# VH-VL binders against q9c950r261to396: the designs that were tried, part 29

Target 1, 136 residues: q9c950r261to396
Amino acid sequence: VPTFEDVKEVTIRRSKLAKWLMEPFFEELIVGCFVRVGIGRSKSGPIYRLCWVKNVDATDPDKTYKLENKTTHKYLNVVWGNETSAARWQMAMISDGHPLEEEYRQWIREVERTNGRMPTKQDISEKKEAIQRTNS
Below, E stands for the ipSAE of ESMFold2; O stands for the ipSAE of OpenDDE; V2 stands for 0.75 times the mean of E and O plus 0.25 times the DockQ between their complexes.

## First folded at step 14 (VH-VL; framework fv_ixekizumab)

Design y4 (at its last look DockQ between E and O 0.90; V2 from the best seeds 0.00; counts 0 for: pae E 2.8 > 2)
Fold by OpenDDE, look of step 14:
Structure y4 (fold): chain C 136 residues (1-136), chain A 122 residues (1-122), chain B 112 residues (1-112)
Amino acid sequence: as target 1 above (136 residues)
Amino acid sequence: QVQLVQSGAEVKKPGSSVKVSCKASGGTFSNYAIHWVRQAPGQGLEWMGVIIPYFGTAYYNQRFKGRVTITADESTSTAYMELSSLRSEDTAVYYCARGGEWLDSWYYMDVWGQGTLVTVSS
Amino acid sequence: DIVMTQTPLSLSVTPGQPASISCRSSQSLLEEWGKTYLHWYLQKPGQSPQLLIYEVSNRASGVPDRFSGSGSGTDFTLKISRVEAEDVGVYYCMQSIDYPYTFGQGTKLEIK
């Protein structure tokens, strides 16, 4: 099981998504990363779920949205629990903040509950290295 | 293409509970949220709560003080709204509505059920 | 809770004439990622509500272009360039930036 620190290091913020959006490495790099997807807002603030990125979905060029100062039709297919059920998300609705430990725990519980795929230590290491190569 | 079909009208006594169903046809049930909104006779719309089956979570209007329970059965693509401790002022048409074409658009209701009249009277 | 205030509460319009409905929120409906969570619904007589405009200015599927939405922050407007008989009903604005979602009081549109 990846540690919270491991997941934190491979969690991509909205601003980074916007930065990498048009890079040739983006669609490959983002796979296996984590993102915080917004699922509502209460009086205490925004509510997020920590999700694993399955792939970039750019199959609908007619459905564009604003990501920071850019227009895009690229979406993320993310997974919460089992990858047999993925959800499509606008990158604009991804948090620009760091994941919370509680969100990490929720994700772990859901993966276990649904017998989902848990990233291996090697998966995390490779992703960290890949991110490091492109990070600035 | 998605349709929401709700259960039939209910007549209830004060203090009892009612459970309204909302069956979705078409689309992928786990790719959207289900909202519940009610409307008292001659009155406006009141948001009761939402369930996001994909994330297994529901959020409620606290004005109902815990009397509302929203659940979802993905195997049957059916959402439920249960309102307990019914009062006469709970007499209303209750609507379920889909939150967005995709899950990331859960925050507006683009498909509505036909409504379920719940009458609370002694 | 966010309070939504519509004006007017009733509107009688001659067919072919324009109509305008205002909606004001007690706080900003602009989210940090740039979306504004203000939507309009129409409930025709004897029917369920239907989505008219989402995110301030986007027409829902099947909505005629004579309907338009505008505004920002806390002030929003729904406009009908040429009112038709089929436009009769009650219009509601709704915010969805915060739970609980809240609706305006509704604006009843009638034909003269």
Scores: ipSAE 0.878, ipTM 0.951, lowest interface PAE 0.6, mean pLDDT 96
Fold by ESMFold2, look of step 14:
Structure y4 (fold): chain C 136 residues (1-136), chain A 122 residues (1-122), chain B 112 residues (1-112)
Amino acid sequence: as target 1 above (136 residues)
Amino acid sequence: QVQLVQSGAEVKKPGSSVKVSCKASGGTFSNYAIHWVRQAPGQGLEWMGVIIPYFGTAYYNQRFKGRVTITADESTSTAYMELSSLRSEDTAVYYCARGGEWLDSWYYMDVWGQGTLVTVSS
Amino acid sequence: DIVMTQTPLSLSVTPGQPASISCRSSQSLLEEWGKTYLHWYLQKPGQSPQLLIYEVSNRASGVPDRFSGSGSGTDFTLKISRVEAEDVGVYYCMQSIDYPYTFGQGTKLEIK
């Protein structure tokens, strides 16, 4: 079971998605990473859910949106709990902040409740290294 | 092409509860947000809350002080809104509405149900 | 809660003439992600509301080009370039930047 620190280090922020968007390695890099999807804002602040990225969907070139200073038609299919229930999201809806420990606990509980798949520590180690090389 | 069909009109006594159903057809129910909006006679629209079935959580207008419960049954593609401790002021038409076609557009109401009149009187 | 204020509350327009409805929010509707969470709905007589415009200026599917939205921050406008008889009803703006979502009071459009 990956720890909160493991997940935090492979959680990709919106600014990084925008930075890497046009790189040929983009999909390979971010698939299997985590993102914080925004699902509204309460009086106590924004509400996020920590999801992992199953794949990138770019199949409809006419569905464009702005991601920071760029325009794209790439979307993330993300997983909350079990991978049989992926959902599509604009990268513009991804947080530019760090995950919270409560968000990690929510993710753990949902994966357990739905008998979902978790990345192994080896999977995460490989993603950590790939992210580090890209940041160099 | 997506349609929302709501349960029929109800007449209730003060202090009781009502549960309104909203059945969705077409599209993928688990990828939609379902909102509930009410309209008192001769009045404007009032947002009551939303459920995002994918995440299994609901958010409520605190004006209702915990009297509203919104749930969803993904196997039947049906959302429910239950309003408890009914008052005469709760007499209204209650609408369900689906967010945009994709979950990343949950925050506006694209498709609306036909509405359910709930009358609260002694 | 964010207060949405529409003006005018009632509007009477001769067919073929333009109409304009203003909506002001008590708080900026521009969010950190760069989206502006202002939408417009029309409720025709005896019908459920229908979406006209989402995110300030995007027409919903099937909405004629004579409808347009504009604005930023706290000030928004819905325009109908040439009003037709079928445009009769009550127009509402709505914000969805913060829970709870809130609507303006509505603007009733009538044909003279």
Scores: ipSAE 0.469, ipTM 0.837, lowest interface PAE 2.8, mean pLDDT 89
ESMFold2 (binder alone), look of step 14: mean pLDDT 91; pTM 0.942

Design y5 (at its last look DockQ between E and O 0.03; V2 from the best seeds 0.00; counts 0 for: pae O 9.3 > 2, placed apart)
Fold by ESMFold2, look of step 14:
Structure y5 (fold): chain C 136 residues (1-136), chain A 122 residues (1-122), chain B 112 residues (1-112)
Amino acid sequence: as target 1 above (136 residues)
Amino acid sequence: QVQLVQSGAEVKKPGSSVKVSCKASGGTFSNYAIHWVRQAPGQGLEWMGVIIPYSGTAYYNQRFKGRVTITADESTSTAYMELSSLRSEDTAVYYCARGGEWLDSSYYMDVWGQGTLVTVSS
Amino acid sequence: DIVMTQTPLSLSVTPGQPASISCRSSQSLLDESGKTYLHWYLQKPGQSPQLLIYEVSNRFSGVPDRFSGSGSGTDFTLKISRVEAEDVGVYYCMQSIDYPYTFGQGTKLEIK
C-alpha cells in the first residue's frame, strides 16, 4: 500500500500540468499520477480530494478552456475510490498546492470503503522515475 | 473578456419565489465559482452563497437556510439563484459574481454582474 | 459569523490628498497556508462593486498604484495616496476565510 510520501511524490500540480500540456509525452506521463481536485470550501478553507488519473480525454475539440495562459480541450478523467466515482475535470480545476496527509487518509478510506483499486508501490516508483526523467 | 449578464428586474408578491439567472459570456464557465451577493436599498453587501459549477456543490449563508437554492448549468454557462417564501425584507439588488479564474482563488469575487432588482411588495 | 468593522463610515477628501480606511475583523483572517483572506471592493455610484485589493495587499489588474493595502491578523488598512474624482464611492472590506463571507458596513468616500 503506498504511503502518503509515495503518493505525494507523484501528485501533479496545476502549474506542472500547464507546463507539460503541449508535450508529446503528456498523456502517458500524467496517467497514473494523482491530482488534487477542488470540490468546495469548508469553514476552515478549501476542500480537495486526492484523485487518481485514469486517462486524458481530448475527444471534444469544441470544449476549450483556459489553463494558466494556454487554451486547451484536454480533460482529466479521475477516480475517487473505485471506477463508479470516475469523473471528467478541466485541468483548471486542479489545485496548485501540495496534498495534505488528511486528504491521503480520506483517499485510502474511500478506496477501502468501495473495494477499489490502488496503485502498488512499484506503480508509484515507475511513475516517479518517469516524472524525474521529464524534469532532468 | 468575461461578462456576467443577469436577468431583468422582477416585482413579486410576499410568499412567492424568484429565480435570477446569471449567464457568463466569456472565458470558461467551469473555471470559477459563482457567488451571489445582495444589497438592500441604502444598505451594504450581504453574501448569500456560492456554487462550484464543475461539481455542482453549493454553499449557503445560514441566514437564508432553506429559502435559497443556487444551481448551475454548465452547458449554457448559466448560474441561477432561487429565493423562496419572499418577504418585504428581500427587496434588494441581487448580484452574481465570479470567483478568481483559478480554483485556488475562488474565494474573492473579481467579475460582477450588473445586478437584478427584486421588489417584494404588497 | 465573522464581524467586519470599518472606520470611518464616511469621509470627505480634497482632491489630491490622501485617504485611509480601517477594517477590523472579529477573528484572525490568516490560515495555516500563510494566506490572509481580506479583500477590498469599491462600489462607484450607480455601478456594481469592483475588486480593488485581494489578500491584503495585492492590487487587482487595472487598479491604479495609488491604492495600497496593508495589515495582518485582524487589523487592515486601505490607503489612497492621492484621491481623484473617480475614487468616489463606497469601499467595502470582505473576509473569505470562513462561510458565510462577510463585508464591512462600508466607507463612503466623497470629494470636498
Scores: ipSAE 0.012, ipTM 0.604, lowest interface PAE 8.8, mean pLDDT 86
Fold by OpenDDE, look of step 14:
Structure y5 (fold): chain C 136 residues (1-136), chain A 122 residues (1-122), chain B 112 residues (1-112)
Amino acid sequence: as target 1 above (136 residues)
Amino acid sequence: QVQLVQSGAEVKKPGSSVKVSCKASGGTFSNYAIHWVRQAPGQGLEWMGVIIPYSGTAYYNQRFKGRVTITADESTSTAYMELSSLRSEDTAVYYCARGGEWLDSSYYMDVWGQGTLVTVSS
Amino acid sequence: DIVMTQTPLSLSVTPGQPASISCRSSQSLLDESGKTYLHWYLQKPGQSPQLLIYEVSNRFSGVPDRFSGSGSGTDFTLKISRVEAEDVGVYYCMQSIDYPYTFGQGTKLEIK
């Protein structure tokens, strides 16, 4: 099971998505990363779910939206639990904040409950390296 | 009581490389981010990059265009910053600084090294 | 990159009088968790920078209560209620909500 530290290192914030979305490496790099998806709001503020990114969905060029003053038709297919429940989200719904440990724990529980895919240590390492390259 | 002790001053020729070390003592090392910040004479602070020793993951200021390499040796609790293709404008005091524990917060620098002067001159 | 702008760049203060330094960021430093990634450092003459305030208003260990930080979003202020000789140095604000971390230009505080 990846640690919270591991997950934090491969969690991509909204501002980074906006920065990278037009880069040639974006669609490949974002796969296997994590994002915080805004799923609602409570009295204390927005509620986010930490999700694993399956792929970028750009199959509908006519469905555009704004992401930090950029127009895009790229969506993220993300997984919470197992891949059968994958859902498409606008990147505008992704948090620009850091993940919370409670969100990480909830993700772990859901993956275990649904017998979902748990990233391996190698998966995380490879993603960290890939991210590192883009930040160098 | 955590302390960061850096290597001594360096005098380098243009085009060469310099590697500065930062040894941590008095606390844990692996889970804390180590940042590198430099300061040219009479100038402000410039963030160069950070490493998370436990994972080996490093992030860099892209303004350095790949000239910076940050590494860490957990066995010796030492972080390194190597700057290549040195030029006169790289003359500065280089600081290492510890961030918070990654599992909690590594978003500010609470412990700083004493600084290492690197002079680049022909 | 997020641009941090400090004002003033220099400040001369009579001992015992208050001082105020402003720091403005080019974008919000607040995330959805309610954390604001704005910090203040002091670099005394001939020394390494030292942390004064973290996350806008939290005094670091050992920092006198005459130092206070405030602000939100993109506008922040560091205040010294009664400036002392030991407060001489250059003050920097820093953001850490995004890489690369960026500092303000620095504010040099001198005693009159």
Scores: ipSAE 0.011, ipTM 0.590, lowest interface PAE 9.3, mean pLDDT 91
ESMFold2 (binder alone), look of step 14: mean pLDDT 91; pTM 0.947

Design y6 (at its last look DockQ between E and O 0.87; V2 from the best seeds 0.81)
Fold by OpenDDE, look of step 14:
Structure y6 (fold): chain C 136 residues (1-136), chain A 122 residues (1-122), chain B 112 residues (1-112)
Amino acid sequence: as target 1 above (136 residues)
Amino acid sequence: QVQLVQSGAEVKKPGSSVKVSCKASGGTFSTYAIHWVRQAPGQGLEWMGVIIPYFGTAYYNQRFKGRVTITADESTSTAYMELSSLRSEDTAVYYCARGGEWLDSYYYMDVWGQGTLVTVSS
Amino acid sequence: DIVMTQTPLSLSVTPGQPASISCRSSQSLLEEWGKTYLHWYLQKPGQSPQLLIYEVSNRFSGVPDRFSGSGSGTDFTLKISRVEAEDVGVYYCMQSIDYPYTFGQGTKLEIK
C-alpha cells in the first residue's frame, strides 16, 4: 500500500495541470497520478475526493471549458475505488491544494472495499521520477 | 434519452414516514448525482439533498433537521428519498433530478422526474 | 444559506415583446476555478421543472436562442428576446456553489 507521502508526491494540482496541458508528455505523465476532484462545498469549504487518474479523454472537441486562462476539451477519467468504473472530470474542478490524509484514508478504504487496483511501490517510484524530469 | 420515473402518489398521516423512489433508465447510473427537490402547492422549489453514489456520499438541507434520508441502489438504478416525522407542511410534489450529463456536472439538474405528490393529512 | 432574490415575481408580456428577469444572490457565486454556479429553470404549467441555462449563460440542449443568460458575482439576468406562448410558466434561478442549493422565489410569466 502506498503511503500518504507517496500519494502526495504524485498528486497533481490544478495549476500544474494547466501548465502541462498542452505539453506532448502530458497525457502519458498524468496517468497513474492522483488528483483532488471537487464534489461540492459546505460551510466548512470545498469538498474533495482523492482519485487516481486513468487517462485523458479528449474525444469530444465540442465540449470545451476554461482551465485557468486556457480553453481545453481535455478531461480526466478518474477512478475512486475500482477502475472498472471511471468518472469523467473537468480539470478546472481539480484542487490546487495538497491532499489531506483523511482523503487518502478514504481512497484506501474504497480501493479495498471495491477490490480495486492498488499502485505498487514501483508504480509510484516510476511516476515520481517521471514528474521530477518535467517538474519546474 | 435518460429518464427518471418516480413512484406514485402517497397519502400519509402526520408522524408517519414516506419513501419515494426514482428509477433511472438509460445512461450509467453510477455516474449520476441524484437531487431531490420538493414543491408545496402554489409555492416555489426547495432543495432537499443530493446523493453521489460514485463517491458514496449524500448531502442534505439541514432545514429538514435530519428527517431526510437519501439512498441509492445501483443494481436497480434507483434512488430513494425517505422523509420521516411527516407534517402537514410536508404536503408537496417531490421531484428527483439528475445532476448533469456527467458527474463533474453534478451541480445542475438536467433531467427531472415527473414528480410524486405526497399528501400529509390527519 | 445563500439567499436568492428574483425580480419581478410576476410578469405579463405581450407576445413578441422581450422579457427580463433579475436574480440576485446574497453572496458571490463565483468559484475559485472560475465557474459561476447560477442556473435557470422553467416550470411550465402542470409540468416538472426543466433546465434552461446553466452556469449563467450556457443554453441547455434544445433551448431556443431567444433565451439568454448574463451576469456575474451576485447579479444575474435571464432575457427572452421575443416571448412566445410556450414560454408561459414560472422561472427559477438557483445557486449551487454551496450546500444547500437554493432557489429564487420564482417569476411567473404570463401572456397578455
Scores: ipSAE 0.893, ipTM 0.956, lowest interface PAE 0.6, mean pLDDT 96
Fold by ESMFold2, look of step 14:
Structure y6 (fold): chain C 136 residues (1-136), chain A 122 residues (1-122), chain B 112 residues (1-112)
Amino acid sequence: as target 1 above (136 residues)
Amino acid sequence: QVQLVQSGAEVKKPGSSVKVSCKASGGTFSTYAIHWVRQAPGQGLEWMGVIIPYFGTAYYNQRFKGRVTITADESTSTAYMELSSLRSEDTAVYYCARGGEWLDSYYYMDVWGQGTLVTVSS
Amino acid sequence: DIVMTQTPLSLSVTPGQPASISCRSSQSLLEEWGKTYLHWYLQKPGQSPQLLIYEVSNRFSGVPDRFSGSGSGTDFTLKISRVEAEDVGVYYCMQSIDYPYTFGQGTKLEIK
C-alpha cells in the first residue's frame, strides 16, 4: 500500500501540467500519476479529491479550454476508487497545491470500499524516477 | 439528449416533509452533478444544494440548517431532494438541474427539470 | 454568502433595440489562476430557467449570437444587441465560485 509520502511525490500540480502539455513525453509521464481535482469551494477554502490518472483524452479537438496562458483540448481521465469508473477532467480544474493527508485517507477509503486498484510502491518508485529525469 | 423529469405537485402541512424526485434520461448518470434550486411565487431563484455521486458527496446551502437532504439512486438514474420541517415559506417550485455534461463542469447548470410545485398550507 | 446584485430589476424595450443588464458580486468571482464563475440564465414565461452564458462570455449551445456577456472580477454585463419577442422573461446572473451558489434578484425584460 503506498504511503501518503509515496503518493505526494507523484502528485502533479497544474503548473507542471501546463509546462509539460506540449512535450512528446506528456501522456506517457502523466498516466499513473495523481492529481487533485477541484469539486467546489467552501468558506474554509477549495475542496479537492485526490485522483489517479488513467489516461489522457484528446479525441475531441473542438472541446477547448484555457489552461493558464494556453489553450488545449487535452483532458485527464481520472479514477476515484474503482478504475472501471473514470471521470474526464480539464486540467484547469487541477490544484496547484500539494495533497493533504486527509485527501490521501479519503482516496484510500474509497479504493478499499470499491475493491479498486492501487499502484504498488514499485510503480510509484518508477514514476518518481521518470519525473526526476524529465525535470533534469 | 438529456432530460430531467420531476415528480408531480404536492400539498403538504406545516411540520411535515416532502421528497421530490428527478429522473435523468440519457447520458451517464453516475458522473452527473445534480443541483436543486427553488423559486417561491413571484420571487427569484435560490440554490439549495448539489450532489456529486461520483465522489459520494453533497453540499448544502446552510440557510436550510440541515433540513435538506439530497441523494441519488444510480440504479434508477434518479436524484432526490427531501425538505423536512416544512413551513408555509417553503411553498415554491423546486427544480433539479444537471451540471455540465461532464463532471468537470459541475458548477453551472445546463439542463433543468420541469419543476415541482410544493404547497405548504395549514 | 456572496450577494449578487442586478440592475435594472425591470426593463421595457422596443423590439429591435439593444438591452443591457448589469450584475455585481459582493466578492471577486475570479479563481486565482484562471476561471471566473459567473453565469447567466433566462427564464421565459411559464418555463424552467435555461442557461445562456457560462463563465462570463461563453454562449451555451443554441444561444443566438445577439447575446453576449462581458466583465471581470465583480462587475459583469449581459447584452442583447437587438431584442426580439422571444427574449422576454427574467434574466438571472449566478455565481458558483463558492458554496452556496447564489443568484441575482432577476431582471424582467418586457417588450414595450
Scores: ipSAE 0.695, ipTM 0.901, lowest interface PAE 1.5, mean pLDDT 91
ESMFold2 (binder alone), look of step 14: mean pLDDT 92; pTM 0.949

## First folded at step 16 (VH-VL; framework fv_ixekizumab)

Design z1 (at its last look DockQ between E and O 0.09; V2 from the best seeds 0.00; counts 0 for: pae E 10.8 > 2, placed apart)
Fold by ESMFold2, look of step 16:
Structure z1 (fold): chain C 136 residues (1-136), chain A 122 residues (1-122), chain B 112 residues (1-112)
Amino acid sequence: as target 1 above (136 residues)
Amino acid sequence: QVQLVQSGAEVKKPGSSVKVSCKASGGTFSTYAIHWVRQAPGQGLEWMGIIIPYFGTAYYNQRFKGRVTITADESTSTAYMELSSLRSEDTAVYYCARGGEWLDSYYYMDVWGQGTLVTVSS
Amino acid sequence: DIVMTQTPLSLSVTPGQPASISCRSSQSLLYEWGKTYLHWYLQKPGQSPQLLIYEVSNRASGVPDRFSGSGSGTDFTLKISRVEAEDVGVYYCMQSIDYPYTFGQGTKLEIK
């Protein structure tokens, strides 16, 4: 089971998504990473879920939105728990902050509750290395 | 350039309902806040509620509790406000207005629709 | 509900002279050491409202620099350094720190 630190190191912030958006390697890099998805707002601030990226959906070129200083029609399909939770999100809904340990614990509990799939530590290690090479 | 175009004026009888539409064009819809504000003839502004279309959940002024429903349709970039159990006191111009993105400036309104006059008369 | 009280409710100003409108809230509009949720709108005759000032002192796009906002906590002021004919209308302050958002009762500005 990956630790909070393992997951944190492969959680991609909105600014990085925007940086890599137009690169030919974008989907290969981002699939299998985590993102903090804004799912609503409480009186104490935004509410986030830590979600696992399954693929990039760019099939509707008319569904454009602004991501930082760019316009795109790329969306992230993400999972929280198992595949029945799969949902498509604008990357503008992704936090530019780091995950919280409570968000990680909520993710673990939801995967357990739903018999969902987790990345292995090997999967995480490979993603961490891919991210490091891209940042070089 | 973002524009909000509202549906036309309506005349309604007491006890009925009205649904006003607000179509956004020229910009992003789903992550920007849509507010509804009304203004009775010769009177000030009254905030009715807010929705961020991506989330689908609206927040309401409790003065209208049980009578107002705010929704949004991302596929048509259109927000709706429905007011039920109409009374003569509900005669007003109803405005939709766009706030900023949900993370930052959603809480003030920088683009306004042209307004929709709803007249409640028996 | 947070009550917003504007003073004066009406003013008549000679063109070229300054104008000042006060707005008081029943509760502080400052969220910690962060933002202050006080905004100003102008509704010109026969038009929809338009944003003038957001977060106390920031002018909205296209608003002339003769408009300025100031204040803190519960007391806020909108100033027009030189009133022009196109400034006529009703000015509203609004708080958005807590639901429901509430407006002041409005200040009608007229030219003498």
Scores: ipSAE 0.006, ipTM 0.591, lowest interface PAE 10.8, mean pLDDT 88
Fold by OpenDDE, look of step 16:
Structure z1 (fold): chain C 136 residues (1-136), chain A 122 residues (1-122), chain B 112 residues (1-112)
Amino acid sequence: as target 1 above (136 residues)
Amino acid sequence: QVQLVQSGAEVKKPGSSVKVSCKASGGTFSTYAIHWVRQAPGQGLEWMGIIIPYFGTAYYNQRFKGRVTITADESTSTAYMELSSLRSEDTAVYYCARGGEWLDSYYYMDVWGQGTLVTVSS
Amino acid sequence: DIVMTQTPLSLSVTPGQPASISCRSSQSLLYEWGKTYLHWYLQKPGQSPQLLIYEVSNRASGVPDRFSGSGSGTDFTLKISRVEAEDVGVYYCMQSIDYPYTFGQGTKLEIK
């Protein structure tokens, strides 16, 4: 099981997504990373779910939205639990903050509950190295 | 093409509970957020809560003081809203609604059920 | 809770004439990532509400282009360029930036 620190290091913030958006390496690099997807706000503050990125979905060029003043038709297919069920998500609704340990714990529980795939230490290491090569 | 079909009208006594169902068809239920909104006779719309089964969570309007329970059964593509400790003021048409075509658009309601009248009377 | 205030609460319009409904929120509906969480619904007599406009200015599927939404921050407007008989009903604005979502009081549109 990846540690919180492991996940934290491969969690990509909104500002970084916007920065990498048009880079040729983006779609490959983002796979296997984590993002915090916004699912609302309450009196206690914004609510996020820590999700694993399955892939970039750019299959609908007519569906555009704004990401940090950039127009894009690229979406993330994210996974919470088991990748047999992925959800499409606008990168604009990704947190620009660090993941919380509570969010990490929630993710772990869900992956275990649904018998989902846990990234291996090797997966995390490789992703870290890949991110470093792009000057994360 | 997506439709939400709700259960039939209910007549309940004060203090009892009612459970309204909302069955979705024509899409992938697991990627839906389902809202519940009610409307008392001649009144406006009141948001009751939302369930996001994909993320295993529901959020409620605290004005209901914990009387509302929203659940979902993915195997039957059905969402439920249970309202307990019913009072006459709970008499209303209750609507379920889908939160956007995609889950990332959970925050607006693009498909609505036909509504379920719940009458609370002695 | 965020309070949504609509004006007017009712209006009677001659067919072919324009209509305008205002919606004001007690706090900004613009979120940090640039999305504004204001939407409009129409409930025709005897029907369920239906989505009209989402995110201030986007028409929902099937909504005629005579409907338009505008505004920013806390002040929003729904306009109908040429009112038709089928436009009769109650219009609601709704914020969804915070739980709980809240609706305006509704604006009843009638035909003269």
Scores: ipSAE 0.915, ipTM 0.961, lowest interface PAE 0.5, mean pLDDT 96
ESMFold2 (binder alone), look of step 16: mean pLDDT 92; pTM 0.950

